# VH-VL binders against RecQ-mediated genome instability protein 1 (rmi1), part 43

Target 1, 235 residues: RecQ-mediated genome instability protein 1 (rmi1), of Schizosaccharomyces pombe (q10160)
Amino acid sequence: MNQTTTLSTELTELGVRVQNRWLQSLLDYLAKKHSTGANTTPQLVMQYLVASDIRESTTSEGAAPYIVSEQHNVRIENTMLLQIVRVREIGISIVNQLEYLNDLEELKKLKGQKVIRLVHDESGDEEQNDDDGLTEAQDAVQKGSELKKMCRLILEDSNGQRFWGLERKPIKGIQLSTKLGTKLLVKNVLVRRGVLMLDPNNTTILGGSIEEWDKDYFPKRLIEELKGELSKTKA
Key: E = the ipSAE of ESMFold2; O = the ipSAE of ESMFold2 at other seeds; V2 = 0.75 times the mean of E and O plus 0.25 times the DockQ between their complexes.

## First folded at step 18 (VH-VL; framework fv_polzastobart)

Design k66 (from k47 with heavy chain Y54W W55Y; at its last look DockQ between E and O 0.79; V2 from the best seeds 0.71)
Fold by ESMFold2, look of step 18:
Structure k66 (fold): chain C 235 residues (1-235), chain A 123 residues (1-123), chain B 107 residues (1-107)
Amino acid sequence: as target 1 above (235 residues)
Amino acid sequence: QITLKESGPTLVKPTQTLTLTCTFSGFSLSTYGVGVSWIRQPPGKALEWLASIWYDDDKYNNPSLKSRLTVTKDTSKNQVVLTMTNMDPVDTATYYCAREYYGSKGWYAFDIWGQGTLVTVSS
Amino acid sequence: DIQMTQSPSSLSTSVGDRVTITCRASQDIRNYLAWYQQKPGKAPKLLIYAASRLQSGVASRFSGSGSGTDFTFTISSLQPEDVATYFCQQYDSYPYTFGQGTKLEIK
């Protein structure tokens, strides 16, 4: 309907160019669920869009204008909509990253043990539980909330092209725990040696995720991936 | 991993009220586009949709069962509860809960199901 | 209520054969039709949504087509593990309704 044209125009002003078929499918769903579409706003559509796979939901007008890996010292002036495929910390050793992630997992085990003990409420068996692990958890807290220096991202556009992004200055919300499929708007970005040079001035985090990518990823699957990367350098 | 599991009594007497709980993990009912539904299947017969409850508390009941159905949710516990009044032997069926989701690739229908629980209604 | 008429009610075919099951809706449901597989003693499994979209993790030998009122489900080359009952379901309008099913067996 004419509703899709109005919404598409408003969404374009927010930096996203939606596929008409995807938008119509969303409007059909909302109309069935709410019996009206009169209150559908660009903000509501954005809530669904950030959870989408942009290869399905957006057009190539928001994609990279060329093969990024073939470019050097070129500026992409237009706004791109991208989704995060992977996050890697490159300013901190893999060993230190694994220590941090393992400490997070130990914290989870200690909290689980405390919850189980509180539920059982008895004496005589308590010393075997959680004795040494609490000290390790305290050390993890002293190191800080997020382990962060400089991230490198694998990014994907609406055409499925994947390329590197390098965080040149810290961007709040980009860290090892960032959800896979998180949507970014990137504008006026310099490409060096086939890599997007990201900073807080050219990168806006829209949020979201792709459920199929992010499910059960952080921290367990990340730990396994980092172990694999480390073992290839141990020879 | 995304899972749903039905729990409640497996034997109910005629005229009693059935209460079933769907407990799920790996997703939240506070997420935009998520709904949980109850579907039943009498032995050897077709599936019948009973009720749905959505992330924003919108609720829908199968009109063929009139006012016998109530569905509620507790998002903090990842639970959805079905209450069905005035049970009759013809209501003997396997009861499933299932997720409906408008997700990363669009409108999925019932993409994840629980294993089901058989409820027998007899004297 | 939208009635879903599924055909055939049962089918016996050989491994490697092409299987075709049809589903007809009593009114236009656009493309909001799903296909499920249900093995004995198990819950249904979503195979196809939006008439033709393959669910993640489902084998590519399964496919769906159609729009409006007439829909087709196809298994391109039947495998032994495909022995099951198959159901269509419309989700265009409440109440959601299911076909009676097609029991698929291997000769």
Scores: ipSAE 0.676, ipTM 0.842, lowest interface PAE 1.2, mean pLDDT 87
Fold by ESMFold2 at other seeds, look of step 18:
Structure k66 (fold): chain C 235 residues (1-235), chain A 123 residues (1-123), chain B 107 residues (1-107)
Amino acid sequence: as target 1 above (235 residues)
Amino acid sequence: QITLKESGPTLVKPTQTLTLTCTFSGFSLSTYGVGVSWIRQPPGKALEWLASIWYDDDKYNNPSLKSRLTVTKDTSKNQVVLTMTNMDPVDTATYYCAREYYGSKGWYAFDIWGQGTLVTVSS
Amino acid sequence: DIQMTQSPSSLSTSVGDRVTITCRASQDIRNYLAWYQQKPGKAPKLLIYAASRLQSGVASRFSGSGSGTDFTFTISSLQPEDVATYFCQQYDSYPYTFGQGTKLEIK
């Protein structure tokens, strides 16, 4: 009685409105593991919630209030709970993204084995000096950092509506390697031409993933998806 | 791709200790809601749950075999190990490891199984 | 321990027929019941969890229903590849227990 009402209230304070049936199912599972379930905290529930499909776990009170793709120059003041369906880097060419991802795969193979370093110690081999300068892929690999300029997201709400989100300013935790199904809280967001205009002030990353979406995705399936997108633009 | 695979001896003598290793890939035992279990199936008979170990190191043994069973994990190697003492011919069975997961759609039961390994207790 | 009584023990039907298998628990297991398919020499495959939820990648001709102590598994139109043994399993309480199985054959 008091536990489920208390937990729902506490979770709402964290920006999440859970379906009662989902919460009860989780409590049944936890009670079996802990022989009681009397001490379930909202922090523990959040650990399971961020791994959930919010279409199953949350109510429509956290969903978009209308068909987003049909809106222009409106502001959604409500806090929405959304899950990331896809991430795309749109400020860097697909070719350079593929170069970066392939380089990561090669480095992963070297890390899985004893590292052997084969470099030439002289600069007699000059990099091609064309008009472009430093490649973003080479810089990210050298720094050991994420390849990133500006991401566009496919987002989904608790009702299953999917819409675009554009990263207007860098949001820490949004990059090509971001897990599919990552949960976001988005509040007071401007919609322009059917796209949510995201920035660090209106977006909070809760984390998580949806296993079925994310397994074996980064980087292998992402590489194949990007190759497919590149071939369609060239065809 | 998520997989589990059992490895260990296929023939043991009565009174010996059986050690089986479950090696899995595509998921981590550090993930909330993940457990790995051992289940056996004697030829032509029903499946019997033996033991479970969870992401938070909670462990459960079948009470009928409790003192004979030890289950441990090495999360860094993605391995779960079953040790079963004092083997007897009645323990001849195919031994499976399987994942249980509270995940994106709720509480799944055993959603992924290894191929199984037949262990014969004879002589 | 919770006893799972499955019936029939074997079933012989024709391609295209509707197949029904029942499972009864010796005590209330709410909806924490799963159905598995096992082909000869292979590991079980999860078809249904939480009594009625279809596992991802499983054909829509499979379904489950029930709650409490009485549960039903249905194949709406039997296909040749469905020849297998089918097991129910409760996961409400430790120790987890399985039904004895139903061997499904095509006549």
Scores: ipSAE 0.684, ipTM 0.845, lowest interface PAE 1.2, mean pLDDT 88
ESMFold2 (binder alone), look of step 18: mean pLDDT 93; pTM 0.952

Design k67 (from k47 with heavy chain D56N; at its last look DockQ between E and O 0.88; V2 from the best seeds 0.78)
Fold by ESMFold2, look of step 18:
Structure k67 (fold): chain C 235 residues (1-235), chain A 123 residues (1-123), chain B 107 residues (1-107)
Amino acid sequence: as target 1 above (235 residues)
Amino acid sequence: QITLKESGPTLVKPTQTLTLTCTFSGFSLSTYGVGVSWIRQPPGKALEWLASIYWNDDKYNNPSLKSRLTVTKDTSKNQVVLTMTNMDPVDTATYYCAREYYGSKGWYAFDIWGQGTLVTVSS
Amino acid sequence: DIQMTQSPSSLSTSVGDRVTITCRASQDIRNYLAWYQQKPGKAPKLLIYAASRLQSGVASRFSGSGSGTDFTFTISSLQPEDVATYFCQQYDSYPYTFGQGTKLEIK
C-alpha cells in the first residue's frame, strides 16, 4: 500500500474523500518543504484540505446524491462534505444587522487607537431579563457576542451544486462572521422543500476558508451585499 | 486586499551589506502553505530567485549566491528581511518580494508580488 | 540548476491573432511550471500555474499546456492590452528558475 492510498484511507475514516491528484500535488509540495514518507499525517493533510476548494480536493462520493432543490421530506443518510458560500441571518431585520456591522467597524476604530476592555457579564439571566434600552445589535457589540438568531446558508458540494441549508437549532460557529469556504460534514439530514435542515446533531464544522472568497468580505463586502438586498425589498 | 511592499536603501557601495524588508498585509506567515520569497531582476535581464522562507521556518537560498544571503521573518510584524553581503555592481537590480502559496486550488507559484525596489550598486 | 529556454525571444503580431510562446526545461519538471506577464516598470503578474491552470481573475484567452520538459503558452486572440514581456518559471525544484522572456508587440 503506497503513501497516497494509506492517507486516503485514513482521511475517509475522518469523513473526507480526497481526490488522488490533489493529494499527490500536496505531497509533492510537502516533499520540497520537509521530509515526506510516513511522516505526513492525516491531520497535516486536513490543515490544507480545509483551506481548499473541495471541487478540486475531494471526490463526488461526498457530494449530494441528487438535485437537492427537487426533494421534499427525504433524509440524506450518507455523510456529505460541503463548503459555505454565504451566511445570512434571517431572524433579525437587515436594518438591525447593518447597525450591528457598522457598530463593529466603529469599535475597531477605537481599539486601533488604544487598548479598550469591554465590560461583559456571562450571566444568562442578565441578557434575558435585563432591559437596558439597547437594541439587539448594540447589546451584542457591548457584550462582545455575535448577533444571531437563525442562519440560512448557501452550501456547495464537490460537484459544484449549490443549495440552501437552514439552522433548525443554533450551531456553534455559524454566524455572520463565519468565514466563506468553511467546511462542514453533514449527515442524516432532513431535506424539506429543497432545503437541508441543519442542527448540531447532523452538522460538524471542520473549519477553514477559501481565501479568494473570504478576503475583504467580513464586514465590508457583507455590508454592501445587505444594502443591495434591502434596496431590492424597498423598491 | 493582499499586498507586499519592499523597503530599504536604493543605493549601496560595493562590499557593503544590503538589508531589505518585505512588509505584507492580508495574509499571515502562520498560515499553512505560505512562503515569502525574494526575487531580483537586473535591468533588461531575466528574473532570478534568491531566497524563500516558509510558515514552518524552512529557509532556502539560491546556491549560486553561496553564503551571501540570510532570510529571516517576524510573523507578528508581517515582515520578512533579506540580508545580502558583499554587494557588487553586478547585483544592481530591482528586488521583489513575492508570496508562494499552496492555496485553494493547489500549488500556486508566486501569486502576489510587491512593486519592487531598484537597488543600485556603484562605487 | 534547471535551465528554462523560451522561444521566441521577441514576437510582433496583429490584434486578434493567436499567439504561441514555448518554454523548454533542461530536465523533467512534471507540471510545475508558471507563466507570468510583466509590463514595463511593473512587477510580474501570475497568469497560469501548474502548466495549465488559469489564475483567478485572469482572462480566459490565456492558456497553457504541456508537461515534462515542453510547455506552451497561448493567447487565443491578441488584445492591445496584452503588449508585455512573458516569462515561464519552473517551481519543481530549488533553485526556482525563470525563462529569459518573450517580448510581445503589436505590429
Scores: ipSAE 0.737, ipTM 0.869, lowest interface PAE 1.0, mean pLDDT 88
Fold by ESMFold2 at other seeds, look of step 18:
Structure k67 (fold): chain C 235 residues (1-235), chain A 123 residues (1-123), chain B 107 residues (1-107)
Amino acid sequence: as target 1 above (235 residues)
Amino acid sequence: QITLKESGPTLVKPTQTLTLTCTFSGFSLSTYGVGVSWIRQPPGKALEWLASIYWNDDKYNNPSLKSRLTVTKDTSKNQVVLTMTNMDPVDTATYYCAREYYGSKGWYAFDIWGQGTLVTVSS
Amino acid sequence: DIQMTQSPSSLSTSVGDRVTITCRASQDIRNYLAWYQQKPGKAPKLLIYAASRLQSGVASRFSGSGSGTDFTFTISSLQPEDVATYFCQQYDSYPYTFGQGTKLEIK
């Protein structure tokens, strides 16, 4: 009946279980902003929620029901709200990923991001070469598209538990450039050897980020992190 | 990499109008929960909040100065402009712009400040 | 206007000592109080928001407490780089108002 109870119910229908104190704090803030405070909608609350740290904004009811790393061959039927801590491409070598990121940054610096498409005006299309990951990197830079084959994610729930998610099938919006803190709804997901098996059918991208995590991350800090990972592999 | 910078005249005469521009980068005033405020500090004295403008076009002025203050924004240029009329030597102060943000951990107050610009009012 | 009164106005103490600064609001401001550090010639830096929440990137030796009208800021073990003036500020109601400041020095 009251505003916080009504909003909480509506948000739960969207798969998001908010902490009462977080919602009240947001309403206190919005009340001081006269054009938005009097009739706050769940859509407006979602705009703040996707920018939030879900450890502050959401309850354990949306978290993993157990320690994920200790599970094998179980299915989490309930909807979880998760935030992306890290994204890694694991289907393409780190060396080729570094080449991609460096070439992309050089291209943006000199010419800006332009889409380059090879089209045969005589009724033909150019097919991409399938030889190796270097070919995929070159094609992505030329097309102005994301370098993508298979991502592994570090995910975090409202309790601060971190665990792996692996793309079983490509999910549009999951790539190296995905913002840190991006919110996901994950439902009916298979857990294998402590890893969530993600696909487009069980994963919905809500968007957002955590400013403190994402500022100045892509591509510069990602490049530094990948260089560090490459050095450990060779040492 | 989130920054704000104040620009404008450093010396004005009594009765003139002061116009200061806050130019910022690393965030947008179109982002939900973002506001930019003007705060001043006379040499050796306490800070005084002047005006705020928010992502949703709400504006607030300090009532002690309200008839003298106008705040506007240009979201596409990442700029906020303060106009203050009828300047007096008592208005000599360092003028700051600062971000107010309802961010990932809640309502932050003024989480990021510009370096400030000293404005001297004298004949 | 909500008056913010800080105590003490100045303080001199030794490295490693505990520092306590208080701030009193002339009316209930709930927990919407912030603490700032300002070094000479520099802009204020946010340390604490919502009375007790530590801003990202701020050392854990800084803390805040209180609600309503009485608030406390603490440095658990003073460091040389903490020499500055410290201000409280309420953001519960317009106009936002600041305390007069507490100048902190090392003996």
Scores: ipSAE 0.755, ipTM 0.882, lowest interface PAE 0.9, mean pLDDT 88
ESMFold2 (binder alone), look of step 18: mean pLDDT 93; pTM 0.949

Design k68 (from k53 with light chain Y94W; at its last look DockQ between E and O 0.73; V2 from the best seeds 0.78)
Fold by ESMFold2 at other seeds, look of step 18:
Structure k68 (fold): chain C 235 residues (1-235), chain A 123 residues (1-123), chain B 107 residues (1-107)
Amino acid sequence: as target 1 above (235 residues)
Amino acid sequence: QITLKESGPTLVKPTQTLTLTCTFSGFSLSTYGVGVSWIRQPPGKALEWLASIYYDDDKYNNPSLKSRLTVTKDTSKNQVVLTMTNMDPVDTATYYCAREYYGSKGWYAFDIWGQGTLVTVSS
Amino acid sequence: DIQMTQSPSSLSTSVGDRVTITCRASQDIRNYLAWYQQKPGKAPKLLIYAASRLQSGVASRFSGSGSGTDFTFTISSLQPEDVATYFCQQYDSWPYTFGQGTKLEIK
C-alpha cells in the first residue's frame, strides 16, 4: 500500500474521498517544499482540503446521488461533502439586514483596517486591545449574532450540482458572515421540495473557504447583492 | 482584493546592500499553502527567481546568489523583506515580489505579482 | 539548474490566427510548468499552471499541453489584446527557472 492509497483510506474514514490526482499534486508540493511527503498525515491533508474547491479535490462518491431539486420526501442516508456557495438570512427583513451590514461598513470607515481584519477573522474571544474601535467592532459582531433567525444556503457537491439547504434548527457557525466555500458533511438528511432540511444532528461544519469566492465578499459584496434583490421590487 | 507592492530604493551604488520590502494585502502568510517569492528581470532579459519564504517558515535562495540573499518575513505586518549584498551594475533589474499558492484548484505557481520596482546600480 | 528553452523567440501573426509556442525543459519536470503573459511596463500575469490548467479569469482561447520535457502553449484565435511577451516557468525543482520569452506581435 503506497502513501497515496494509505492516505486515501484514512481520509475516507473521516468522510472525505479525495481525487488521486489532487492528492498526488499536494504530496509533490509538500515534498519539494520541505521533504515531508513520507510523513504527511490525513490531518495535514484536511487543512489543504478545506481550502480547496471540492470539484477538484474530491470524487463524486461524496456527491448527491441524484438531482436534488427534483426530489420530495426522500432521505439521503449516506454522507455528502458539500461546500457553501451563498448564505441568506430569510427570517429577518432585507432592510434590517442592510441596516446591520451598513453599520459594520460605517465602523470600518471610521477605524480603518482594524475593522476589516476583525470581520474577515472569526471573532476573537480575548484579544488584548485598548482601542475603542476594536470594542465597537466586537459590539457590531454581537449585534449581528442577534439578527439571526434562519438561513438558507446554496450548496454545491463535487460534481458541481447546486441545490438549496434550509437551516431548520440553528447550526452554530452558519450566519451571514460564514465564509464562502465552507465545507460541510451532511448525513441522513431529509429532502423536501428539492431542499435539504439541515439541522445540528445531520450537519457537521468542517470549516475552510474558497479564496476566489470569499475575497472581499462580506460585508461589501453581500450589501450589493441584497440591494440588487431589493431593487427588483421597484417600478 | 489581493495585492502585493514592492518598495525600497531605486538607485543603489556598487557594493551597497539592497533592501526591498514586499507589502501585501488580502491574504495572510500564515495560511497553509502560501509563499512569497522575489523574482528579478534585467532590462530585455529573462526573469530570474531569487528567493522564496513560506507560511511554515521554510525559505530558499537561488544557489547562484546564495551568500548574497536573505529573505525574512513579518506576518503581522504582511511584509516580506529581501536583502541583497554587494550590488553590482549587472544586478540592475526590475524586482518583483509574487505569491506562490497551493490554493483552491491546486498548485498555482506564481498566481499574483506585484507591479515591480526598477533598481538601478550605478556609481 | 533546469534550462527552459522557448521557441520561437518572436512571432508576428494576424488577428484570428492560431498561435503556438513551445517550451522544452532540460530535465523531466513532470507537469509543474506555468505560462505567463507580460505586457510592456506591467507585471507578469499567470495564464496556465500545471501545464494545462487555465487560471481563473483567463480567456478560454488560451491553452497548454505537455508533460515531462516538452510543452506547448496555444492561443486558438489571436485577439488584439494578446500582444505581449509570453514565457514558461518550471516549478518542479529548485531553483525555479524561466524561459527567455516569446514576443508576440500583430502584423
Scores: ipSAE 0.799, ipTM 0.913, lowest interface PAE 0.7, mean pLDDT 88
Fold by ESMFold2, look of step 18:
Structure k68 (fold): chain C 235 residues (1-235), chain A 123 residues (1-123), chain B 107 residues (1-107)
Amino acid sequence: as target 1 above (235 residues)
Amino acid sequence: QITLKESGPTLVKPTQTLTLTCTFSGFSLSTYGVGVSWIRQPPGKALEWLASIYYDDDKYNNPSLKSRLTVTKDTSKNQVVLTMTNMDPVDTATYYCAREYYGSKGWYAFDIWGQGTLVTVSS
Amino acid sequence: DIQMTQSPSSLSTSVGDRVTITCRASQDIRNYLAWYQQKPGKAPKLLIYAASRLQSGVASRFSGSGSGTDFTFTISSLQPEDVATYFCQQYDSWPYTFGQGTKLEIK
């Protein structure tokens, strides 16, 4: 059994169905380097996979089995590998989101112009001092936490089909700062009115990003996109 | 924005050691599949690959110059440093640093280049 | 070392013409060949990787083909902004090597 077939089998057992042509090019790259030789593991391949565009790196076997937007009240039992195209917060006003993002951009300029990713602070949901005369945005910046209630996602499968996902329950790691191209494993998910109903039980975050999508996106391009959306909703 | 920029002396005397620093932004040399390379181009002539250093600490030197070249990295500073000993007028060239990346669409060659720095070797 | 031989060394054609540049490797390099564009005083720009894959943000009039030792680069319809030097590079084996370049001009 050659190396490509062995690795493909091992990756499939993890729920990831790699494209043979992509895997071979990765092995060719790794074989040229002294430190890897013939020592490629599924774990190493996964490190490259999460940075890949799954349209290139994975097969249709991990894609949605039908046109998702046309479905209602259907459960997709299979495990799908998906990548995040966009994240939107729908439980907080666009105005408050823009305040939050502008405050982060100002802080970035003061600290040497780096985007600082924030994590969800689980203690902030029930803190006694949340209402210090601060807006939701000001409070999140002061606490160093993410501004989050409920996200809607644009998701993409290996065939390039794009569809909506809605958080039914908060998924830790899904917020406005989540990198574009982040990989998800989604299994046993209910589809309602063409939308995947996501929760922590059916969604596993593998991480990663697609560099071409994510560079210079958060928060600057996100601000621009939200301003455009705000103009349409104020009409 | 992903950028690389070369810095160092632009005039070097024969026999001196050249030290060039590549400072980059928008990516990390700790990222899987990332490498930074040095390539030079004498005026009006073909490009010549000099050295490469990768995310996993692998490094490679052009065999024709191997004993003259040292490449090192400082991942926390986003820097790669080339040293080249015993400079000679024939080493006059524009020196580039460039990124090699196994990225979202597979194995790119040198997908992003610095603008280069001309190094003149004369007495 | 793998020698990369380009032809022609220079080329003068009209806007709208199809341009073809060839690159031959002295050994089999599979499909690990890249094509670059370089304008005077500027750094090279990657156009094609893996012999035939178009880099993101590069116009679709550029294309590449070939495998093994013989490769071609094509501009389907030459535009004024395409005046530059074009060169190939193999990245199959150490040391990485470049072709000598093809200088493209408009008549």
Scores: ipSAE 0.798, ipTM 0.915, lowest interface PAE 0.8, mean pLDDT 89
ESMFold2 (binder alone), look of step 18: mean pLDDT 93; pTM 0.949

